# Designs tried in a protein design chat: VH-VL binders against SUPPRESSOR-OF-WHITE-APRICOT/SURP RNA-binding domain containing protein 1 (SWAP1). Part 3

Target 1, 142 residues: SUPPRESSOR-OF-WHITE-APRICOT/SURP RNA-binding domain containing protein 1 (SWAP1), of Arabidopsis thaliana (Mouse-ear cress) (o49570r267to408)
Amino acid sequence: LPADVAMELNGVLGNLNGTKESIKSAKIWFMQRSPFAPALAEALRDRVFAMDDSDRQMHIVYLANDILFDSLQRRTNLHEFDNEALAFRPILGSMLGRIYHFPQNKEENQSRLEKILQFWASKEVFDQDTISSLEKEMKSGP

## First folded at step 15 (VH-VL; from u4 with heavy chain S28D)

Design n2
Fold by ESMFold2, look of step 15:
Structure n2 (fold): chain C 142 residues (1-142), chain A 120 residues (1-120), chain B 107 residues (1-107)
Amino acid sequence: as target 1 above (142 residues)
Amino acid sequence: QVQLQESGPGLVKPSQTLSLTCTVSGYDFTDYYIHWVRQAPGQGLEWMGSINPRGGQTSYNQKFKDRLTISKDTSKNQVVLTMTNMDPVDTATYYCARDLFFGQYYFDYWGHGTLVTVSS
Amino acid sequence: DIVMTQTPLSLPVTPGEPASISCRASQSVSSYLAWYQQKPGQAPRLLIYDASNRATGIPPRFSGSGYGTDFTLTINNIESEDAAYYFCQQYDNFPYTFGEGTKVEIK
């Protein structure tokens, strides 16, 4: 991850707040750096683990959702390579699990995470086996 | 039954502060952002800003940033628009509208709007 | 700001015939576009989201198409109840912006 991209990411995530504008802006920034998607996705997961505010953790999940859907809408064929989906697949389970078991606002966050995972399943962002694996990892406990 | 209803004064004098309330019902208040949109007579719709009903964070169109405050009262299922230093150019119908907490950026429900006239 | 240009601004229609409304963006908004209907005396109603998806409960005579800068709302088999104000909204970039609207009237 180049040092300037890492510095920019830190700024982008620092400005990420509970507004739709900040989520959309962060998504636009991320998509412009698509070649770095694996490292960027890992950095998003790491930031979720470093946070002690479950609302701010959820904002990163909303960002991930927007990235995945922006990438999905850019496909020309169903069999096209999806760079962002592949970048997020290995880190989503642990990211969601961290928030799912976080004590602040636990029930509300669990409800929202279930809605998001169900939405990903219904839109086939990932295949059913992957969705099942994500759900299992999310719920498996600390 | 999802409802959004705007309420407030229909007439405001120049330089005074406008306060409008959006009262919502029929859904979980914390699952949807509330946006304010206005339409001046003979002109198009204009997005003003929004509030996160869970954390209270706001986003404002830069055009209104110095005059506009959006706030919430979760216990009343209400969002309040406050706009200072009203001018006759601010005469418009003001709407509230909602979008879902993730991934949705279009409005699935709107209020009926309330006309606010700023007298000359 | 992204300017949304809507044509026509007024559209007299005959029941049973098709009608179409165009919305043009000053820069690409990809598929991030919605269409709304506001019948006289009522709140605005979502018709189409993401350029072409019908919202829940919207009759199939309403359809949306387009990508990038040029979008169309089509109403097939126009009915008298379709007399209303129709407007588009882009949500690709902030601030959100809207078309000027089209008043559809039975002639």
Scores: ipSAE 0.695, ipTM 0.861, lowest interface PAE 1.3, mean pLDDT 90
Fold by OpenDDE, look of step 15:
Structure n2 (fold): chain C 142 residues (1-142), chain A 120 residues (1-120), chain B 107 residues (1-107)
Amino acid sequence: as target 1 above (142 residues)
Amino acid sequence: QVQLQESGPGLVKPSQTLSLTCTVSGYDFTDYYIHWVRQAPGQGLEWMGSINPRGGQTSYNQKFKDRLTISKDTSKNQVVLTMTNMDPVDTATYYCARDLFFGQYYFDYWGHGTLVTVSS
Amino acid sequence: DIVMTQTPLSLPVTPGEPASISCRASQSVSSYLAWYQQKPGQAPRLLIYDASNRATGIPPRFSGSGYGTDFTLTINNIESEDAAYYFCQQYDNFPYTFGEGTKVEIK
């Protein structure tokens, strides 16, 4: 990531406080920088691994969900993954795995993550094979 | 059965502080954000603010930022709206509504609303 | 703030006929648009979300369309029970904003 984008990302994540507004704002920022989607997605994963707060980890998942859903709404072909979906696909499993096995609020967050995966499946954010792969990686842990 | 119910005084004097409570039932309290929306007589709906019932983080409409506070009581499944310096212009039906912790920003359930009249 | 403008504000409809309500946003809200029904003394009820998705339990005669700035709620084959106020809401950006509401009356 360019230094300026990385700095902005840190600011955005710093403002990601669990409000709906902060999630929306972060999504908008992310969508405006779609060429950096792969690097940004990796950075989000790394942030999740660095966090020692399960709620803050989940906020990043909520952000990822909004990004993916927003991109889905803009797809010209539902069966063709958009740039954001392709960016998140390789890192999402490990991200979810980190949270899924995190001791704090473990059972509650496991349930929430499963609901999010079901949502992605039902909306066809990812194909079923990808969903299954993500779920497997999530449950197996980092 | 999902239920949201507003409660509080129906009459408030000018300059006094309004306190309303939204009591929820029929679902996991922490799975949905709670929003406050009001509607003045004959007017449209106005979003006031919201709270994350899990962490208590709040978001406010700038219009009310200086005199509106939203809080929660997880043990009672309640969200409380406090608004200071009430004025007759604040006369309205006040609603609480919910949206999911992810992927939902529309309101699938509303309370019945409670009329608050600000008058001397 | 995003301004949502509904037209018409009052809509008399004959039973069996269709009704259309328009909602225009002052800027694009993508598909983040909901429609609600409200009857006197009742809580608002979600009809449509994400511009065109019918909420659970909502009759097929209710449909939503649109993207960006122009949206339409259509009620086909109006029934007496459909007499109510209808309003749109954008949730693309904060603060959330609503249309003025449309009163649908049955002739």
Scores: ipSAE 0.877, ipTM 0.945, lowest interface PAE 0.5, mean pLDDT 96
Fold by ESMFold2, fold request of step 16:
Structure n2 (fold): chain C 142 residues (1-142), chain A 120 residues (1-120), chain B 107 residues (1-107)
Amino acid sequence: as target 1 above (142 residues)
Amino acid sequence: QVQLQESGPGLVKPSQTLSLTCTVSGYDFTDYYIHWVRQAPGQGLEWMGSINPRGGQTSYNQKFKDRLTISKDTSKNQVVLTMTNMDPVDTATYYCARDLFFGQYYFDYWGHGTLVTVSS
Amino acid sequence: DIVMTQTPLSLPVTPGEPASISCRASQSVSSYLAWYQQKPGQAPRLLIYDASNRATGIPPRFSGSGYGTDFTLTINNIESEDAAYYFCQQYDNFPYTFGEGTKVEIK
């Protein structure tokens, strides 16, 4: 991940503030850097692991959701992987698991993560085997 | 069932402060943002701003940012719009509307609206 | 701000006939567009979200289409109860903006 892109990402994530405006702005920034999607997705996961504020962790999940849905809306073949879905698949399980087991606001965060994962299943963001694997990984202990 | 209800004064004099309350029921207050949207007579709808149902963070249309405050009271299931220095051009029907805590940006439920007239 | 231009502003219709309402954005909003119906003295009702998806409980005679800048709400087999005010809303960029609305009347 180039150092200048990493610096920009740090600023973008610092501006996430619980408003939908901030989430959408971050998604726009991310989608303009789509060739870096695998490295950016890993950086988002790493940031969730570094955070000690579960609300800020959840904002990154909402950002990931917006990225995945923006990409899904552009998918030309519903049964083929899009770039962002491929980039996020390997890091989502551990990212969600970190938040699922985070001690602050645990019950509310677990409820919201369950709703988000079920929504992804219902909209076929990933296939059912992938959704089942993500759910298992999320619910497993750290 | 999901209900949103606006309440407040129907008449305000120029330069005074307006306070409107959106009271909601039939769903978990913390799962939905509340937005304020207004419609002046004979004109289109105008988005004013929103509040995060959990953290209380607000987003405002730049047109209103110096006059508009949106706040919440989770224990009462209420969101309050406060707008200072009212002007006759602010005469409109004011609506509250909701959208989900993640991903969705369209409004699945609205209130019936409350007419606010600003006149001397 | 993204300007949403809605045509026509007034649409007289005959029951049983199809009707369509156009919504044009001043820049691409991708598929981030909703359609609402509002009858006098009532709250607005969501009809279509994400340009083409029918909201829960909306009759199949309502459909939406379009992507980018040009969107259409189509009402097939107009019924008398469809007389209402219809408006579009973009939610691609802030501030959210709305079309001027179309008043659909039975003639």
Scores: ipSAE 0.752, ipTM 0.889, lowest interface PAE 1.2, mean pLDDT 91
Fold by OpenDDE, fold request of step 16:
Structure n2 (fold): chain C 142 residues (1-142), chain A 120 residues (1-120), chain B 107 residues (1-107)
Amino acid sequence: as target 1 above (142 residues)
Amino acid sequence: QVQLQESGPGLVKPSQTLSLTCTVSGYDFTDYYIHWVRQAPGQGLEWMGSINPRGGQTSYNQKFKDRLTISKDTSKNQVVLTMTNMDPVDTATYYCARDLFFGQYYFDYWGHGTLVTVSS
Amino acid sequence: DIVMTQTPLSLPVTPGEPASISCRASQSVSSYLAWYQQKPGQAPRLLIYDASNRATGIPPRFSGSGYGTDFTLTINNIESEDAAYYFCQQYDNFPYTFGEGTKVEIK
């Protein structure tokens, strides 16, 4: 990532506090920087691994969800992965796995993550095979 | 079944503080954000603010930022709206409404609303 | 703030005929647009979400369309029970904002 984008990302994530507004704002910022989607997605994963607060980890997942859903709405072909879906696919398994096995609020977060995966499946953010793969990776842990 | 219910005083004097409570039932309290929306008589709807019941984080409409506080009581499944320095212009029906903890930003369930009249 | 403008503000309709309500956003809200029905003395009820998705339990005669700045709520074969106010709401950005409302009256 360019230094300026990295700095801005840190600011955005610093303000990501679990409010609907903070998640929406972060998504808007992310979508305006779509060429860096792969690097940004990796940075989000790394942040999840660096966090020791399960709620803050989940906020990043909510952000990822909003990004993916927004990208879905903009797809020219609904059956092809969009730029953001392609960017998140390689990092989501490990990201979700970190949260799924995190000791704090484990049962509740596991339930929420499963609901999010089901949502992605139902909206066809990812194909069923990808969803199954993500679920397996999530449950197997990092 | 899902239920949201507003409660509080129906009459407030000017300059006094309004306190309203939204009590929820029929679902997990922390799975949905709670929003406050008001409607002046014969007028449209106005979004006031929201709270994440899980962590208590809040968002406010800038119009009300200096007067409005939203809080929660998880043990009672309640969200509380506090608004200071009430004025007759604040006379309205006040609603609480919910949206899901992720993805959803529209309101699938509303309370019945409670009329608050600000008058001397 | 994003301004939502509804037209018309009053819409008299004969039973059996269709009704169309327009909602225009001051800037693009993508598909993050909802429609609500509100009857006198009642809370708003969700009709349409994400511009074109019908909420659970909503009759097929209600439909939503549009993307970006221009949206339409259509009520086909209007019934007497459809007399109400209808509001659009954008949730693309904060603060959430609503249209002025349209009063649908049955002739």
Scores: ipSAE 0.901, ipTM 0.951, lowest interface PAE 0.5, mean pLDDT 96
Fold by ESMFold2, fold request of step 16:
Structure n2 (fold): chain C 142 residues (1-142), chain A 120 residues (1-120), chain B 107 residues (1-107)
Amino acid sequence: as target 1 above (142 residues)
Amino acid sequence: QVQLQESGPGLVKPSQTLSLTCTVSGYDFTDYYIHWVRQAPGQGLEWMGSINPRGGQTSYNQKFKDRLTISKDTSKNQVVLTMTNMDPVDTATYYCARDLFFGQYYFDYWGHGTLVTVSS
Amino acid sequence: DIVMTQTPLSLPVTPGEPASISCRASQSVSSYLAWYQQKPGQAPRLLIYDASNRATGIPPRFSGSGYGTDFTLTINNIESEDAAYYFCQQYDNFPYTFGEGTKVEIK
């Protein structure tokens, strides 16, 4: 990940503050850097692992959702993953699992993560086998 | 059933502070942002601001930032709009509306609105 | 602020015929546009989200289309109960902004 892009990402994630304005701004920034999507997605997962505030962890999941939804609108084949879906698939399971097992607000966060996975299934963001794999990884214990 | 209900005074005097309450039922309060939207007589709708249902973070339309406060009470399923220095131009029907905690930026349910008249 | 210009502002219709309402944004809002119906004395009702998706429980005679700056709500086979105000809302950028509304009424 180039140092200038990493610095910009750090600022963008620091500005996530629980408002939909901040999440949409971060999504716009991310989509403008689509060629770096795999490395950016990995950086989002790494930030979730570094955080000890489950509300801020969830904000990154909401950001990922907005990116995946925006990307879905541009998909040329319903069953062919777009660039952003391919970038997020390998890191989503561990990202969700970190939050799923986080002790603060655990019950509420687990419910919200399950709703988000159901939403992704219902919109065919990922195929059902991928959703099942993500759910299994998310629920796995340490 | 999902319900949003606005309540508060129908009449306030110029320079006074308005407080309106949005009381919700039929869903998990913490899953939806609450927004305030108003409509002056004979005019279009105007988004005023919103509050995060979980953390309480607020967004305000810059037009209102100096006068508007939005707060919540999760235990009462309520969101409160407070506006200072009311003026006759603030006469409007005030609505609360909701959108989901993630990914939804449009309003699937609205209250029925409450008319507030600002007159001496 | 993104200005939403709605035309026509008044639309007399004959039952059984189609009707169309246009909404134009002052800059691209991609697909981030919703349509609402508001009948006299009632809360607004979501009809269409993301430009073209019908909300749950909305009759199939309602459809939306468009992308970017130009959007259309189409009501096929108008029924008398469709007499109402219709307005669009963009949610691409803050503040959210709305069209002025179109009053649909039976001729």
Scores: ipSAE 0.727, ipTM 0.878, lowest interface PAE 1.2, mean pLDDT 91

Design n2
Fold by OpenDDE, fold request of step 16:
Structure n2 (fold): chain C 142 residues (1-142), chain A 120 residues (1-120), chain B 107 residues (1-107)
Amino acid sequence: as target 1 above (142 residues)
Amino acid sequence: QVQLQESGPGLVKPSQTLSLTCTVSGYDFTDYYIHWVRQAPGQGLEWMGSINPRGGQTSYNQKFKDRLTISKDTSKNQVVLTMTNMDPVDTATYYCARDLFFGQYYFDYWGHGTLVTVSS
Amino acid sequence: DIVMTQTPLSLPVTPGEPASISCRASQSVSSYLAWYQQKPGQAPRLLIYDASNRATGIPPRFSGSGYGTDFTLTINNIESEDAAYYFCQQYDNFPYTFGEGTKVEIK
């Protein structure tokens, strides 16, 4: 990532506090920088691994969800992965796995992550094979 | 069944503080954000603010942020709206409504609403 | 703030005929638009979300369309029970904002 984008990302994540507003704002920022989607997605995963707060980890997942859903709504072909979906696909399994097995609020977060995964499946953010792969990686742990 | 219910005084004097409670049931309290929306008589809907029941984080409409406080009581599955310095212009039906903890920004369930009249 | 403008504000309709309500946003809200029905003395009820998705339990005669700034709620085969106010809501950005409302009356 360019230094300026990385710096901005840190600011955005610093303001990500679990409010709907903060999540929406972060998503808007992300979508405006779609060419960096792969690197940004990786950075989000790395942040999740660096965090010791399960709520903050989940907020990043909520952000990822909004990004993916927003990109879904903008697809020219709903059955083809968009730029953001392609960017997140390789990193989501490990990201979700980190949270799924994190001791803090473990049971609650597991339930929420499963609901999010089901949502991605139902909306066809990812194909069923990808969903199954993500679920497997999530539950197997990092 | 999902239920949201507003409760509080129906009459408030000018300059006094309004306190309303939204009691929720039929689902996990922390799985949905709670929002407050009001509607003046014969007028449209106005979003006031919201709270994340899990962590207690709040968002406010800038119009109300100086007067409005939203809080929660997880032990009672309640969200409380407090608004200071009430004025007759604040006369409205006040609703609480919910949206899911992720991916949802529209309101699938509403309370029945409670009319609050500000009058001397 | 994003301003939502509804037209018309009053819409008389004959039973069995369709009704269309327009909602225009002052800026693009993508597909982040909902429609609500509010009958007298009742709370709003969700009809449509994400511009075109019908909420659970909502009859097929209700439909939503649009993207960006222009949206339409269509009620086919109007029934007497459809007499109500209808509101659009954008949730693309905070604060959430609503249209003025459209009063649908049965002739």
Scores: ipSAE 0.922, ipTM 0.958, lowest interface PAE 0.5, mean pLDDT 96

## First folded at step 16 (VH-VL; from n2 with light chain D92E)

Design j3
Fold by OpenDDE, look of step 16:
Structure j3 (fold): chain C 142 residues (1-142), chain A 120 residues (1-120), chain B 107 residues (1-107)
Amino acid sequence: as target 1 above (142 residues)
Amino acid sequence: QVQLQESGPGLVKPSQTLSLTCTVSGYDFTDYYIHWVRQAPGQGLEWMGSINPRGGQTSYNQKFKDRLTISKDTSKNQVVLTMTNMDPVDTATYYCARDLFFGQYYFDYWGHGTLVTVSS
Amino acid sequence: DIVMTQTPLSLPVTPGEPASISCRASQSVSSYLAWYQQKPGQAPRLLIYDASNRATGIPPRFSGSGYGTDFTLTINNIESEDAAYYFCQQYENFPYTFGEGTKVEIK
């Protein structure tokens, strides 16, 4: 990531406080920087691994969900992965796995993550094979 | 079944503080954000603010930022709205509504609403 | 703030005929638009979310369309039970904002 984008990302994530507003604001920022989607997605994963707060980890997942859903709505062909979906696919499994196995609020967050995966499946953010792969990776842990 | 219910005084005097409670049931309290929306007689709906019942983080409409406080009591599955310095212009039906912790920003369930009249 | 403008504000409809309500946003809200039905003395009920998706339990005669700034709620084959207020809501940006509401009356 360019230094300026990385700095902005840190600011955005610093403001990600669990409010709906902060999540939406972060999503908008992300969508405006779609060329860096792969690097940004990786950075989000790395942040999840770096933080020691399960709620803050989940906020990043909520952000990822909003990004993926927003990108889904903008697809010209619903059956083809969009730029954001492609960017998140390789990192989501490990990101979700980190949270899924995190000791703090484990059972509650496991349930929530399963709901999110189900949502992605139902909305066809990812195909069923990808969903299955993500779920497997999530449950196997990092 | 999912239920949201507003409760509080139906009459408040000018300059006094309004306190309303939204009691939820039929679902996990922490899975949905709670929002407050009001509707003055004969007027449209106005979003006031919201709270994350899990962490207690709040968002406010700037219009009410200085007067409005939203809090939660997880043990009671309740969200409380407190608004100071009430004025007759604040006369309205006050609703609480929910949206999911992820992916949903629309309100799938609303309370029945409670009419609050501000009068001397 | 994003201003939502509904037209018309009053809509008399003959049973069996279709009704269309327009909602215009002062700026693009993408597909983040919902429609609600509110009958007197009742809580608002979600009809449409994300511009075109019917909520659970909503009859097929209710449909939503639009993207960006212009949205339409269509009620086909109006029934007497459809007499109510209808309002749109954008959730693209905070603060969330609503249309003025449209009163659908049965002739």
Scores: ipSAE 0.887, ipTM 0.947, lowest interface PAE 0.5, mean pLDDT 96
Fold by ESMFold2, look of step 16:
Structure j3 (fold): chain C 142 residues (1-142), chain A 120 residues (1-120), chain B 107 residues (1-107)
Amino acid sequence: as target 1 above (142 residues)
Amino acid sequence: QVQLQESGPGLVKPSQTLSLTCTVSGYDFTDYYIHWVRQAPGQGLEWMGSINPRGGQTSYNQKFKDRLTISKDTSKNQVVLTMTNMDPVDTATYYCARDLFFGQYYFDYWGHGTLVTVSS
Amino acid sequence: DIVMTQTPLSLPVTPGEPASISCRASQSVSSYLAWYQQKPGQAPRLLIYDASNRATGIPPRFSGSGYGTDFTLTINNIESEDAAYYFCQQYENFPYTFGEGTKVEIK
């Protein structure tokens, strides 16, 4: 990541505060940097692994959801992943798994992550095989 | 059965503080943001603000920011709107509405509304 | 704030005929637009979300279309129960904003 983009990302993630306004603002910032999507997605995963607060980890998942949904709305072929879906697919399984097994608020977070994954299936953000793979990776330990 | 119900005074004098309660049932309170939306008689809807049901974080429409507080009581499944310095232009039906904790920004359920008249 | 402009503000219709309501945003809202029905003395009811998706339990005579700044709610084969106010809502940007509403009346 260019150093200025990485610094901006730290600021954006620091402003995630559990409001939908903060999540929406972060998504807008991310989408303006779509060419960096693979590196940004990896940075989001790395941040989730570094965090010690599952509520803040979940805010990053809500951000990922908003990014994926925004890109889905722009997708021209439902059978091919758009740029952001391709960027997130490799890191989502481990990101979700980190939170799924995190001890703080574990049962509530597991329920929410399962709801999010089922939402992605129902909206065809990813195909069923990909959803099944993500769920398997999420539920298995790191 | 998902239900949202507003309650509070129907009449408030100018400069007084309004307090309205949204009581919810039929779903997990912590899974949905609660929003307040008002509608002046014969006019359109106006979004006022919202509260995260888990962490209690709030967002406010800037036009109300100085007078509006939204709070919650999770144990009672309630969200409270408090608005200071009421003026006759604030006469409206006040609704609570919900959207999901992630991704959904539209309101799938609304309360029936409560009319608040601000008059001397 | 994104201004949502609805036209017409009043729409007399005859049962069995179609009706269309336009909603225009002052800047692009992509597909982040919902339509609500509000009958006299009742809460708004979600009809359409994400511009074109019918909410659960909404009959297929209601449809939505549009992207960006121009959106349309279409009611085919108007029924007498469809007499109501109809509002659009954008959720691309905060604050959420609504159109002024369109009163659909059976004539």
Scores: ipSAE 0.766, ipTM 0.893, lowest interface PAE 1.1, mean pLDDT 91

